# Designs tried in a protein design chat: VH-VL binders against q8zy40. Part 19

Target 1, 190 residues: q8zy40
Amino acid sequence: MIVGVVDYTVGNIGSVLTALKRAGAVPVVVKGVEEAGRVDAVVLPGVGTYEAAYALARQFKEVVLEKPTLAICLGMQLLFESSEEGGGQGLGVFKGRVERIKARKVPNIGWRYTHVVKNSEIIAEGYYYYLHSYGVRWGENEAYTAYIKLEEKYVAAVERGHIIGVQFHPERSGRTGLELIKRFLAVAKR

## First folded at step 5 (VH-VL)

Design K5 (framework fv_regdanvimab)
Fold by ESMFold2-Fast, scan of step 5:
Structure K5 (fold): chain C 190 residues (1-190), chain A 127 residues (1-127), chain B 110 residues (1-110)
Amino acid sequence: as target 1 above (190 residues)
Amino acid sequence: QITLKESGPTLVKPTQTLTLTCSFSGFSLSTSGVGVGWIRQPPGKALEWLALIYWDDDKYHTTSLKTRLTISKDTSKNQVVLTMTNMDPVDTATYYCARIEYYDSKGWLPYYGMDVWGQGTTVTVSS
Amino acid sequence: ELVLTQPPSVSAAPGQKVTISCSGSSSNIGDNYVSWYQQLPGTAPKLLIYDNNKRPSGIPDRFSGSKSGTSATLGITGLQTGDEADYYCGTWDRSLSAVVFGGGTELTVL
C-alpha cells in the first residue's frame, strides 16, 4: 500500500516515513493534491507551525474526505474548526476548537495513558508519546474515541469513517505506535 | 504458571560460537505484545542486556557487542535462541532469559519490565 | 559505560528505611518508565517495581518506587534481613535503542 505523507515544507517527517515502512507501507512524500491522487491513503504529520501547516493542508481537505487518512498531532488539530494557535481556521472535518492546554507544565510531554471510550479497530487503549501545547477539550461528541487526563480531559483520538486523528505521535510511541499504524493500514486496505 | 529455562554449553573455548536456548511454558510468542530477552551478568558485575525478540519477529540487540549477536525464535517449540560469535574470556557470565510483556494496553511498555526470569546458566570461556 | 548511576551500596538497621537512587538523562529515565529488580545472592533477578511505582502481585507494599525528572528512587521500609540483595534499576534508552540497567546497589541490613 502506497501512503502519501503530506509535506508542510517545515520540520522533519523522517520518523513518520520510517514508521510507515516498518509497518509495511510504501511511503511517498506528497506536496500537492495531484500527487495525493496517486496514493492509497494519506498521513497528515504532526510537524510544523499551525499557520504553515494550515496553508498547505487546506488544499488536501477533499483528499482527506475521500481517502483513508491518519492525522497525527498537529495533523489532527488541523481537522477541527479552528485553533488558538496562530488564531487560524481549521479544515472543519470535526466540530470543535483547538485551545492552549491547561496543565501545570506546557507542553504536555511524555508518555500518557490513553483511555479509549468507544470500540475502535485502530485505536488501542494504552500508553502513547505526547508532545503538544494545544489540544481539544474533551466533551460529548460521537467522533471522540479516546482521551487523556491532564488537569482537564483532552481528546487523544477521533474517528469518523476512514478518517482517524490522534493527538499523540505513534511514530514515537515504540511498538504500541507501530501496532496502531499496522492496524490503520489493515483497515485502509479493505 | 510461567516458567523459562536456559540451556547450552557451560564451557566454551575462545573464538568458538556460543548457542543458548531459552525454553518456556505458560505463554506463547504467538500472543501479541509478548517478547523474550537475554541478559548476562559477569561474576560480581552488573546486569547487561544483550538482545530481545518480540512475537512479530522484531529484534533488538545491544550495539556494544557489535555484530556478534543473533536472536531467533521457534514459536512452535516455545524456544528463543541466542547466538554469540567469537567468544572471549571476558564473555564469561551467567546468562538469563526473561519474559517481557510489551503491550498489554494497561501499563507495560517496551523494554521496561522483565516480569519472569529463568534461573540462569553459567558460561565459562577458557582455554 | 553505565548510563544509569546508582550508589554502589546502602545500609541500615532492621526496621529502618532506605532509599536507593537511580540517575539518568532525558533519553532514558526522563522519557520512559522505570523498573526495579531484586537479586538475592545466587539467584536470578526478580521484578519489584514496574511503570515507575507499580508492584507485581506478591510484592509487599513496603517496597515503593517514584520518579522525578531524570531520576528514580526505590524506597524500602521496615527493613528485614531477607532484603539483603543487589537492587537494579532499568529502563529504555531512546538514543541507544536499548534496554539499560543501573550498576546495582548492594543493600546490607546490619
Scores: ipSAE 0.000, ipTM 0.473, lowest interface PAE 14.2, mean pLDDT 86

Design K6 (framework fv_regdanvimab)
Fold by ESMFold2-Fast, scan of step 5:
Structure K6 (fold): chain C 190 residues (1-190), chain A 127 residues (1-127), chain B 110 residues (1-110)
Amino acid sequence: as target 1 above (190 residues)
Amino acid sequence: QITLKESGPTLVKPTQTLTLTCSFSGFSLSTSGVGVGWIRQPPGKALEWLALIYWDDDKYHTTSLKTRLTISKDTSKNQVVLTMTNMDPVDTATYYCARIEYYHSSGWLPYYGMDVWGQGTTVTVSS
Amino acid sequence: ELVLTQPPSVSAAPGQKVTISCSGSSSNIGDNYVSWYQQLPGTAPKLLIYDNNKRPSGIPDRFSGSKSGTSATLGITGLQTGDEADYYCGTWDRSLSAVVFGGGTELTVL
């Protein structure tokens, strides 16, 4: 299956492309909605600045709503209604706001245990690699699938139908991350 | 090379707070990928996990006792401290501390295995 | 209450093979990695197996682990008198948000 990785122009997507290839996909870089319309699934990567990523990602909102989507880190944050970072506007796929995290050390860097509270075919409980200064505070929400505990709880994963968002970087999470990407691909091609 | 040793009172009265210290050598909680946990074993019974703390100060407590348990670390002293409030005779047990290391041998999957244990300290709660 | 079930005892002769089972559910063994511990009389537990089937340095290859579905097994081949001990399985339980241990199995070398 062909998987389009949205290129925000400002970040290095090499590790995402490599992880998708290792998981068995054929990744292609997409910069426009027409290109994204021709792929089987879409990845919103977690690289770049919020404002620059939003400027490009906003054109893909309908693609995200229509195709299997894996949104990573910044990509997940773009799917919310608003953010304290950058331009402040999000795609509004998920309710909620991205805020600067409250933790002893910011950015939140390293391996964190990810607690799964809702059964998922894609998100497995365990350790994943995190690298972020902003996040979504945990709360009651049908889409909230997993959390991490810092000084407060923050959303680690969200799901709505074919749209999967993760705050962590599966492409940097070793075998655990690779297996997540493989499960995403398996579900996407059903 | 790696050793852990529990210390604290061996006799505690009901309603008192128990404070146990785990002192260790051969590793540091400034090193990423390591943690220290506490486990207890009542006489003739199974092992029961209580709490753990990782190098990044991430903490976990068993749900049934979490309101009574506090775990903290002093990285400079190579110590992890467990406190347990409102002690009861049922809390009589041997208390162990143990090291937890993230092994990524299966391709970066951590484990909850406790690879080096202290000798244990027996705590009796008098009626 | 225990959420992981082990047989209370097993026995075998020196040189034989013994297996110890550990049965759980989807929220523990099914979703996570299993560890095994050996506790000699009067001593602290010692890690034998982690990540289902991996051995720490210093553990002989006579000890092996495996996992299938919601059950795990510890195997000991070439049984020695020094293997006489209590054996515990352990894993993470997602529903309880806790490390859980089995009830223990007493291995007697006859």
Scores: ipSAE 0.000, ipTM 0.456, lowest interface PAE 14.3, mean pLDDT 85

Design K7 (framework fv_regdanvimab)
Fold by ESMFold2-Fast, scan of step 5:
Structure K7 (fold): chain C 190 residues (1-190), chain A 127 residues (1-127), chain B 110 residues (1-110)
Amino acid sequence: as target 1 above (190 residues)
Amino acid sequence: QITLKESGPTLVKPTQTLTLTCSFSGFSLSTYGVGVGWIRQPPGKALEWLALIYWDDDKYHTTSLKTRLTISKDTSKNQVVLTMTNMDPVDTATYYCARIEYYQSSGWLPYYGMDVWGQGTTVTVSS
Amino acid sequence: ELVLTQPPSVSAAPGQKVTISCSGSSSNIGDNYVSWYQQLPGTAPKLLIYDNNKRPSGIPDRFSGSKSGTSATLGITGLQTGDEADYYCGTWDRSLSAVVFGGGTELTVL
């Protein structure tokens, strides 16, 4: 399976490309919607600033709505309605707002236990690596699949059909992250 | 010092609902990272975890009994209440409450260890 | 069904060393920290070891814990008659989203 990784032109996507190869995909870098139209699935990576990433990512909204999508960290945040980071607008795929995290230490850096609250073929409960200063507060929402517990609960994963967003970095989460990417690819091939 | 004490009925009839209260001192469930769990032990058998609740009202229940169990807290009274419906003779056990501290930086898990336990209260289910 | 397996009993003479095993899987011991509890006859359990190998204040150095892969071990050296008790391992199981305990090991000092 050919998987397009959106390049925001800011930040290093090397670890995402490597993880996709290790999971059995053929990753390609895409900078435009025409390139993304030719791949089997897309990844919105977790690198760059919100404002810069949004400026490029907004062009891919239709691709995200039409193709299997894995959105990582910042990529997940772009799928929401808005963000405090830069006061930015999001793609509005998921309802909610990205806010600066209230936690003992910000940014939230390190391994965090991720609690899964509904059945998912892709998101497994366990430890994943996090690196973020902004997040979506947990609440009642059909798309909210998993949370982490800091001083408050924050969304760790969201799902809606073929669109999967994760706040953590599976490409930095060792075996657990690799297995998640493998499950994403398996579901995407259906 | 930290202390916990269980209270409730010592005799329950089959099909009735059991309500147990854990009263504690020396800590507060308004404190970040703190929780209280319930564990039971039938006579001569192993420990069995039932449920736990954290400072932020986050709740966990053992899968096999989830539909029968309710756990709640009253932070102002320093109490945690466990309710179990449809009691059966096999539910005869000593019931314990215990303090749990959520150490994300050291434990990276919802369960750190139950560091202080109540003395336990024995509940017999019979007609 | 048991998620964590312990031997049902162990025994040794005063002054000897015993080890109590606790075997699980990747979803519990393999991915999480193990705690150990001592339960003297007729009393509530007492936390003996947490975070695989740490002792709470007041627990003697004779007690130690270790973890390798999906198994954990409680070690007791210089065995004393007052150590006769049931010992339980405990951890979090991510697949069950639950705290799980071993079946318990009865230690007899002969």
Scores: ipSAE 0.006, ipTM 0.578, lowest interface PAE 11.0, mean pLDDT 87

Design K8 (framework fv_regdanvimab)
Fold by ESMFold2-Fast, scan of step 5:
Structure K8 (fold): chain C 190 residues (1-190), chain A 127 residues (1-127), chain B 110 residues (1-110)
Amino acid sequence: as target 1 above (190 residues)
Amino acid sequence: QITLKESGPTLVKPTQTLTLTCSFSGFSLSTSGVGVGWIRQPPGKALEWLALIYWDDDKYHTTSLKTRLTISKDTSKNQVVLTMTNMDPVDTATYYCARIEYYDSMGWLPYYGMDVWGQGTTVTVSS
Amino acid sequence: ELVLTQPPSVSAAPGQKVTISCSGSSSNIGDNYVSWYQQLPGTAPKLLIYDNNKRPSGIPDRFSGSKSGTSATLGITGLQTGDEADYYCGTWDRSLSAVVFGGGTELTVL
């Protein structure tokens, strides 16, 4: 399976490319929507600033709506309606607002237990690696699949059909992250 | 350093409500990452988890007893209270409260191990 | 009844080694960390192992833990008479949203 990784041109996507290759995919760097049209699935990586990522990601909104999508960290945040960080606008795929997290130490860095509250073929409960200062507050929402507990609960994963967003970095989460990427690829092939 | 102690009635009549208080020292439920749970053990039988409350008021109860159990905390008093309605002789047991292990503030890992236990209080349910 | 299965009893002589198993499913041991507790006669349980294989301060290295798939194991080497106790495994069950304990294993040092 050919998987396009959207290149925001800010931040290194090497770890995402390596993780996809280890999961059995053929990763390709995607610089425009024409290239994204030719791949089997897309990844919105979790690197870069919100403003730079939004400026580039907004052109891929229709691709995200049409193709299997895994959105990582910042990529997940871009799928929401708005953000306190940067430009304030998101792609609006999921309802909610990205806000600065309330935690004893910010950024939230390290391994966090991810509680899964809805059936998912892709997101398994367990430990994943997090690195973020902003997040979406947990609440009752059909798309909200998993949460983490800081001083308050925050969305760890969202799902709607073929669109999967995760706040953590599976490409930095060892075997647990690799298994998630493998499950994403397996589901995307259906 | 860290201590927990259960208190409440030692004798309860069938149909009454049991109220148990866990009083603790050496930690606070105002601290992120901590919780207190209740576990019981009937004479000669296995440990049975009942309920748990976290620092953020997130609460969990065993499915089979959920409608009978209420757990609450008073952070200022360092207390966690468990109530159990409609007591029956089969509820005769030693009741323990225990602390959930502290989570590291940067790499918080919710750990469901009970690292420090109270001595237990025996509750007998009979007419 | 019980979600986690342990053997009801195990026995060995002083100085020997024993292992106590704890078997569950993907929604508990498979997805989560396992803890082990020692309960001496007439006392409250004491935490022996957390995070599958870590020891709290004061627990001797004769006690060890491991996890593979949906099963966990407590190992005790160099058995002493003071190790006679009931041993319980415990974890979180995702499907039940509950802490679950095994049925306990009575260790007799003969």
Scores: ipSAE 0.010, ipTM 0.608, lowest interface PAE 9.0, mean pLDDT 87

Design K9 (framework fv_regdanvimab)
Fold by ESMFold2-Fast, scan of step 5:
Structure K9 (fold): chain C 190 residues (1-190), chain A 127 residues (1-127), chain B 110 residues (1-110)
Amino acid sequence: as target 1 above (190 residues)
Amino acid sequence: QITLKESGPTLVKPTQTLTLTCSFSGFSLSTSGVGVGWIRQPPGKALEWLALIYWDDDKYHTTSLKTRLTISKDTSKNQVVLTMTNMDPVDTATYYCARIEYYDSAGWFPYYGMDVWGQGTTVTVSS
Amino acid sequence: ELVLTQPPSVSAAPGQKVTISCSGSSSNIGDNYVSWYQQLPGTAPKLLIYDNNKRPSGIPDRFSGSKSGTSATLGITGLQTGDEADYYCGTWDRSLSAVVFGGGTELTVL
């Protein structure tokens, strides 16, 4: 399976490319919608600034709506309606706003137990690696699949059909993250 | 095919500076997730990691030798250079360079370890 | 001092099996992948195992790796005289921001 990785900023997607290769995919870097139209699935990586990421990612909204999509960290945040980071717009795939997290220590860095609330073929409960200053507060929402507990609960994963967003970094989460990517690929092949 | 080869002087006098070059082919340090490291092995002793440099110019050095070590790359020439100051007879060793694949800045390293090594170059420090 | 501890030597006869241990801590083996290297006399080290338990192309299945907690183990079955070598474990230590190797284990076959 060919998987297109959207590159918001050159030189900052190495771990994602490696993880996809280890999971059995053939990753390619994409910067345009024509390239993305030729791949089997799309990854929105969790690197770069919000402004740079949005500027590039906005052109991929229709691809995200039509193809299997895994959105990581910043990538997940881009799928929401808006963000406090840069005061910017999001793609509006999911309802909600990304805000600076309210936690004892910011950024939220380290391994956090991720609580799965809904049955998922892709998101398994367990420890994943987090590295973020912004997040989406947990609430009642059909798409909200998993949360983490800081001082408040924050969305750890969202799902709607073929669109999967995770706040954590599966490419940095060891075996647990690798297995998540493998499950994403397996589901995407259907 | 990936190959690495070390080059530099085989004899160094005490207090002099050692400069070693690692020349490689089959990969580029313009590719994200790749690095090159230096390892040495004194006669009859264990492997000791010295330094590494990643595609993004991020550099790491062993703490005990940090003030003596400089590592740099020339991506266009496919070369990584290690410089070690104030050489001492105890620094006599075989010096290796090796490809390091996919360091993760979150501390998850190495996924593949040092997958291809040069043949090594023996450096003797004596007067 | 070395951060990863290996036994200095291990020995067995041809056809037998051996295990080589590598003990570390939560900052290295506990949260990172372990690699193993084989160094035949007079040669550069070769990657034998990566990602705790995976073999590079060309490495026979007689070699296996495993990890439990803060320790890793290299297993070698069907020992051959050509396996006589020094074996090193290696990983990343997050506290040191450094690659760390074990002290090496000399395997003697007969």
Scores: ipSAE 0.000, ipTM 0.455, lowest interface PAE 12.6, mean pLDDT 85

Design R1 (framework fv_regdanvimab)
Fold by ESMFold2-Fast, scan of step 5:
Structure R1 (fold): chain C 190 residues (1-190), chain A 126 residues (1-126), chain B 110 residues (1-110)
Amino acid sequence: as target 1 above (190 residues)
Amino acid sequence: QITLKESGPTLVKPTQTLTLTCSFSGFSLSTSGVGVGWIRQPPGKALEWLALIYWDDDKYHTTSLKTRLTISKDTSKNQVVLTMTNMDPVDTATYYCARIEYYDSGWLPYYGMDVWGQGTTVTVSS
Amino acid sequence: ELVLTQPPSVSAAPGQKVTISCSGSSSNIGDNYVSWYQQLPGTAPKLLIYDNNKRPSGIPDRFSGSKSGTSATLGITGLQTGDEADYYCGTWDSSLSAVVFGGGTELTVL
């Protein structure tokens, strides 16, 4: 399976490309919608600032709605309606607003237990690596699949159909992250 | 110094509801990263986890008994209450409550059950 | 059904070393930290080891823990008669969203 990784032209996507290869995919870098049209699935990576990532990611909204999508960290945040980070607009795929997190220390860095509240073929409960200063507050929402517990609960994963967003970095989460990527690919092939 | 103590009836009849209270001191469930769990042990058998509740009112129950178990807390009284419906002779056991410190390492839904109550024996018979 | 497997019993002489194993799967021991509990006859369990290999204050260094893959091990050196007890491993199971315990190992010091 050919998986396009959207390159926001900021940050490093090397670990995402490596993780996709280890999971059995053929990753390619995608910078425009024409390239995205030629891939089987899409990854929105978790690098860069919200404003810079949104400027590029907005052109891919239709691709996200039409193709299997895994959105990582910042990529997940882009799928929401808006962000406090720079007052940014999001793609509006999921309802909600990204806000600065309340935690003992910010950014939230390290391994955190991710609680899964809905049955998922892709998101398994367990430890994943987090690195973020912004997040989405947990609440009642049919798309909210998993949370983490800081001083408050924050969304760790969202799902709707073929669109999967995770606040953590599966590409930095060892075996647990690799298995998540493998499950994403298996479901995407259906 | 942290202490926990279980209280409740020592004898219940089949089909009745069991209510157990865990009273504790030396910590508070208003503090983030702390929880209290319930574990039971039938005579001569292994430990079986039943339920736990965290500072944020997040609750977990063992799947085999989930429909029979309710756990709640009263933070102001330093108490956690477990109820189990439709008691059966097979539920005869010593019931323990224990402290769980989720955030001591920041990693785990339970860090380890570091302080246990002495246990209370519940016999279910007609 | 138990999801964590321990030997039902182990025995050794005073001064010797014993190892108690605990075997599970990726959703429990593989992905989570392991704790060990000592239960002396007629008493509540006591935490011996947490985070795979750490000792609470007051636990002697002759007790040790380790984890490799989906298995964990409790080691006890310099065995004393006061170590006769049941030993339980415990961890979180991510697929069950539950705390799971092993079946327990009865240690006899002969």
Scores: ipSAE 0.035, ipTM 0.639, lowest interface PAE 6.8, mean pLDDT 88

Design R10 (framework fv_regdanvimab)
Fold by ESMFold2-Fast, scan of step 5:
Structure R10 (fold): chain C 190 residues (1-190), chain A 127 residues (1-127), chain B 110 residues (1-110)
Amino acid sequence: as target 1 above (190 residues)
Amino acid sequence: QITLKESGPTLVKPTQTLTLTCSFSGFSLSTSGVGVGWIRQPPGKALEWLALIYWDDDKYHTTSLKTRLTISKDTSKNQVVLTMTNMDPVDTATYYCARIEYYDSSGWIPYYGMDVWGQGTTVTVSS
Amino acid sequence: ELVLTQPPSVSAAPGQKVTISCSGSSSNIGDNYVSWYQQLPGTAPKLLIYDNNKRPSGIPDRFSGSKSGTSATLGITGLQTGDEADYYCGTWDSSLSAVVFGGGTELTVL
């Protein structure tokens, strides 16, 4: 399976490319909607600034709506309605607002237990690696699949059909992250 | 001051279900970051964690006993209830409940320090 | 089985310093925070140290904690006869999704 990784032209996507290859995919870098139209699935990576990522990612909204999508960290945040970071606008795929997290130390860095509250073929409960200063506060929402506990609960994963967002970095989460990417690819092949 | 007290039967027959109640004062499970856990200690042996529940109804159970354990809370009554099915003589122990505050100065990693403990209730399992 | 290892006993004279070790692995002490508990004979445990090295209100500063890698240490200075107790370390184990305790250390003041 050919998986397009959207290049925001900022940040290093090497670990995402490596993780996809290890999971059995053929990763390719995409910078435009034409290229993204030719791949089997897309990944919105978690690197770069919100402003730079939004400027490029907004062009891919229709691709995200039509193709299997895994959105990582910043990539997940771009799918919400708005953000306190950068330009403030999101793609609006998921309801909610990205805000600066309430924690004694920001950014939230390290391994955190991720609690799964809804049945998922892709998101398994356990420890994943986090590195973020912004997040979405947990609440009642059909798409909210998993949370982490900081000072308040924050969204760890969201799902709607073929669109999967995770706040953590599976490409940096060892075997647990690799297994998640493998499950994403298996579901995407259907 | 914060206090917790365990209550329930002191004698249980093998195969019966044990129900223990933790009643507390000086704090509320409506406060974010607060939880209550259960720990047991067989005579002359080490502490063994059983289960805990947080303000947001998030629950954890020890894996070796998870199918036998249920933990629930009644926030309005300041109570946490533990049930344990199919009791056996090896389950004879002093059972404690304790308050947990979710805290972590470095990044909010789950941390289960138990800052205030009840006095404990002794449960003997025998025919 | 126990995943945190403590010495079964330790002893020292009044006024001396004693240390109690707690050894684990990356999935427990390595990745998480360590608490220490004191249990006087016939009583419930009492929290002495949390978050590796912090004391609750009312715990004297002669009790201290530290962590290095996958090991933690409880230190007691100015040892008193009233310190005779069992001491337990505790932490979260990520692989078990469980709170784990050490086997306990019996402190005797000779």
Scores: ipSAE 0.000, ipTM 0.478, lowest interface PAE 13.7, mean pLDDT 86

Design R11 (framework fv_regdanvimab)
Fold by ESMFold2-Fast, scan of step 5:
Structure R11 (fold): chain C 190 residues (1-190), chain A 127 residues (1-127), chain B 110 residues (1-110)
Amino acid sequence: as target 1 above (190 residues)
Amino acid sequence: QITLKESGPTLVKPTQTLTLTCSFSGFSLSTSGVGVGWIRQPPGKALEWLALIYWDDDKYHTTSLKTRLTISKDTSKNQVVLTMTNMDPVDTATYYCARIEYYDSSGWYPYYGMDVWGQGTTVTVSS
Amino acid sequence: ELVLTQPPSVSAAPGQKVTISCSGSSSNIGDNYVSWYQQLPGTAPKLLIYDNNKRPSGIPDRFSGSKSGTSATLGITGLQTGDEADYYCGTWDSSLSAVVFGGGTELTVL
């Protein structure tokens, strides 16, 4: 399976490419929608600045709506309606606003236990690695699949059909993250 | 000193609802990283976890009893209340409340251990 | 139903050493931290070990914990008659989103 990784031109996507290859995919870097139209699935990576990422990612909204999509960290945040960070506008795939997290320490860095509240073929409960200063507060929403507990609850994963967003970095989460990517690929092949 | 104490009826008839209160001192559920759980133990049998509530009002219940269990907190009174509906003689047990820590900082996880327990209250279900 | 398995009983003489096992699966012991509790007759349980191998203040170093794969063990050295009690392991189960306890082990000091 060919998986296109969107390159926001700022930040290193090497760990995502390596993780996809280890999971059994053929990763390719995607710079435009025509390239994305030719792959089997897409990944919106979690690197770069929000403003630069949004400027590039907005052209891929239709691809995200049409193809199996895994959105990581910043990539997940881009799927929401708006953000306090950078440009302020998101793709609007999911309802909600990304805000600066309220916790004893910001950024939220480290392994966090991720609670899964809805049955998912891709997102398994357990520990994942987090590295973020912004997040989506937990609330009532059909797409909200998992949360983490800081001083308040924050969305850890969102899911609707073929679109999966995770606040954590599976490419930095050891075997647990690798297994998540493998499950994403297995579901995407259906 | 941290203390917890269970209170409620000691005798319950079948089909009635049991309400138990855990009153505590020496800590507050307004502080992040802490919770209170309920555990029961039938005479001569093993410990069985029932439910817990964390500082952020996050609640968990054992799957076998979830439709019968309600847990709530009153942070200002330092109390956690457990309600169990449709009591049956098999629910006869000693009921404990205990403090649970959700590890904070870079080691966040849901069950750090139950470090302080109440003395327990015995509830007998019979006609 | 129990998801953590302990031997129902163990026994040893004063001054000897005993180990109590607790066996589970990847979703509980494998991926989470294990605690151990001592319950003296007629009393509430008391925390002996948390985070696999750490002791709370006041717990003597005769008590130790360890974890390997999906199993954990409680070790007690220099057994005393006052150690006669039921011992329980406990952990979080990720698949159940629940706290789970072992069935308990009755320690008799002969």
Scores: ipSAE 0.068, ipTM 0.684, lowest interface PAE 6.0, mean pLDDT 88

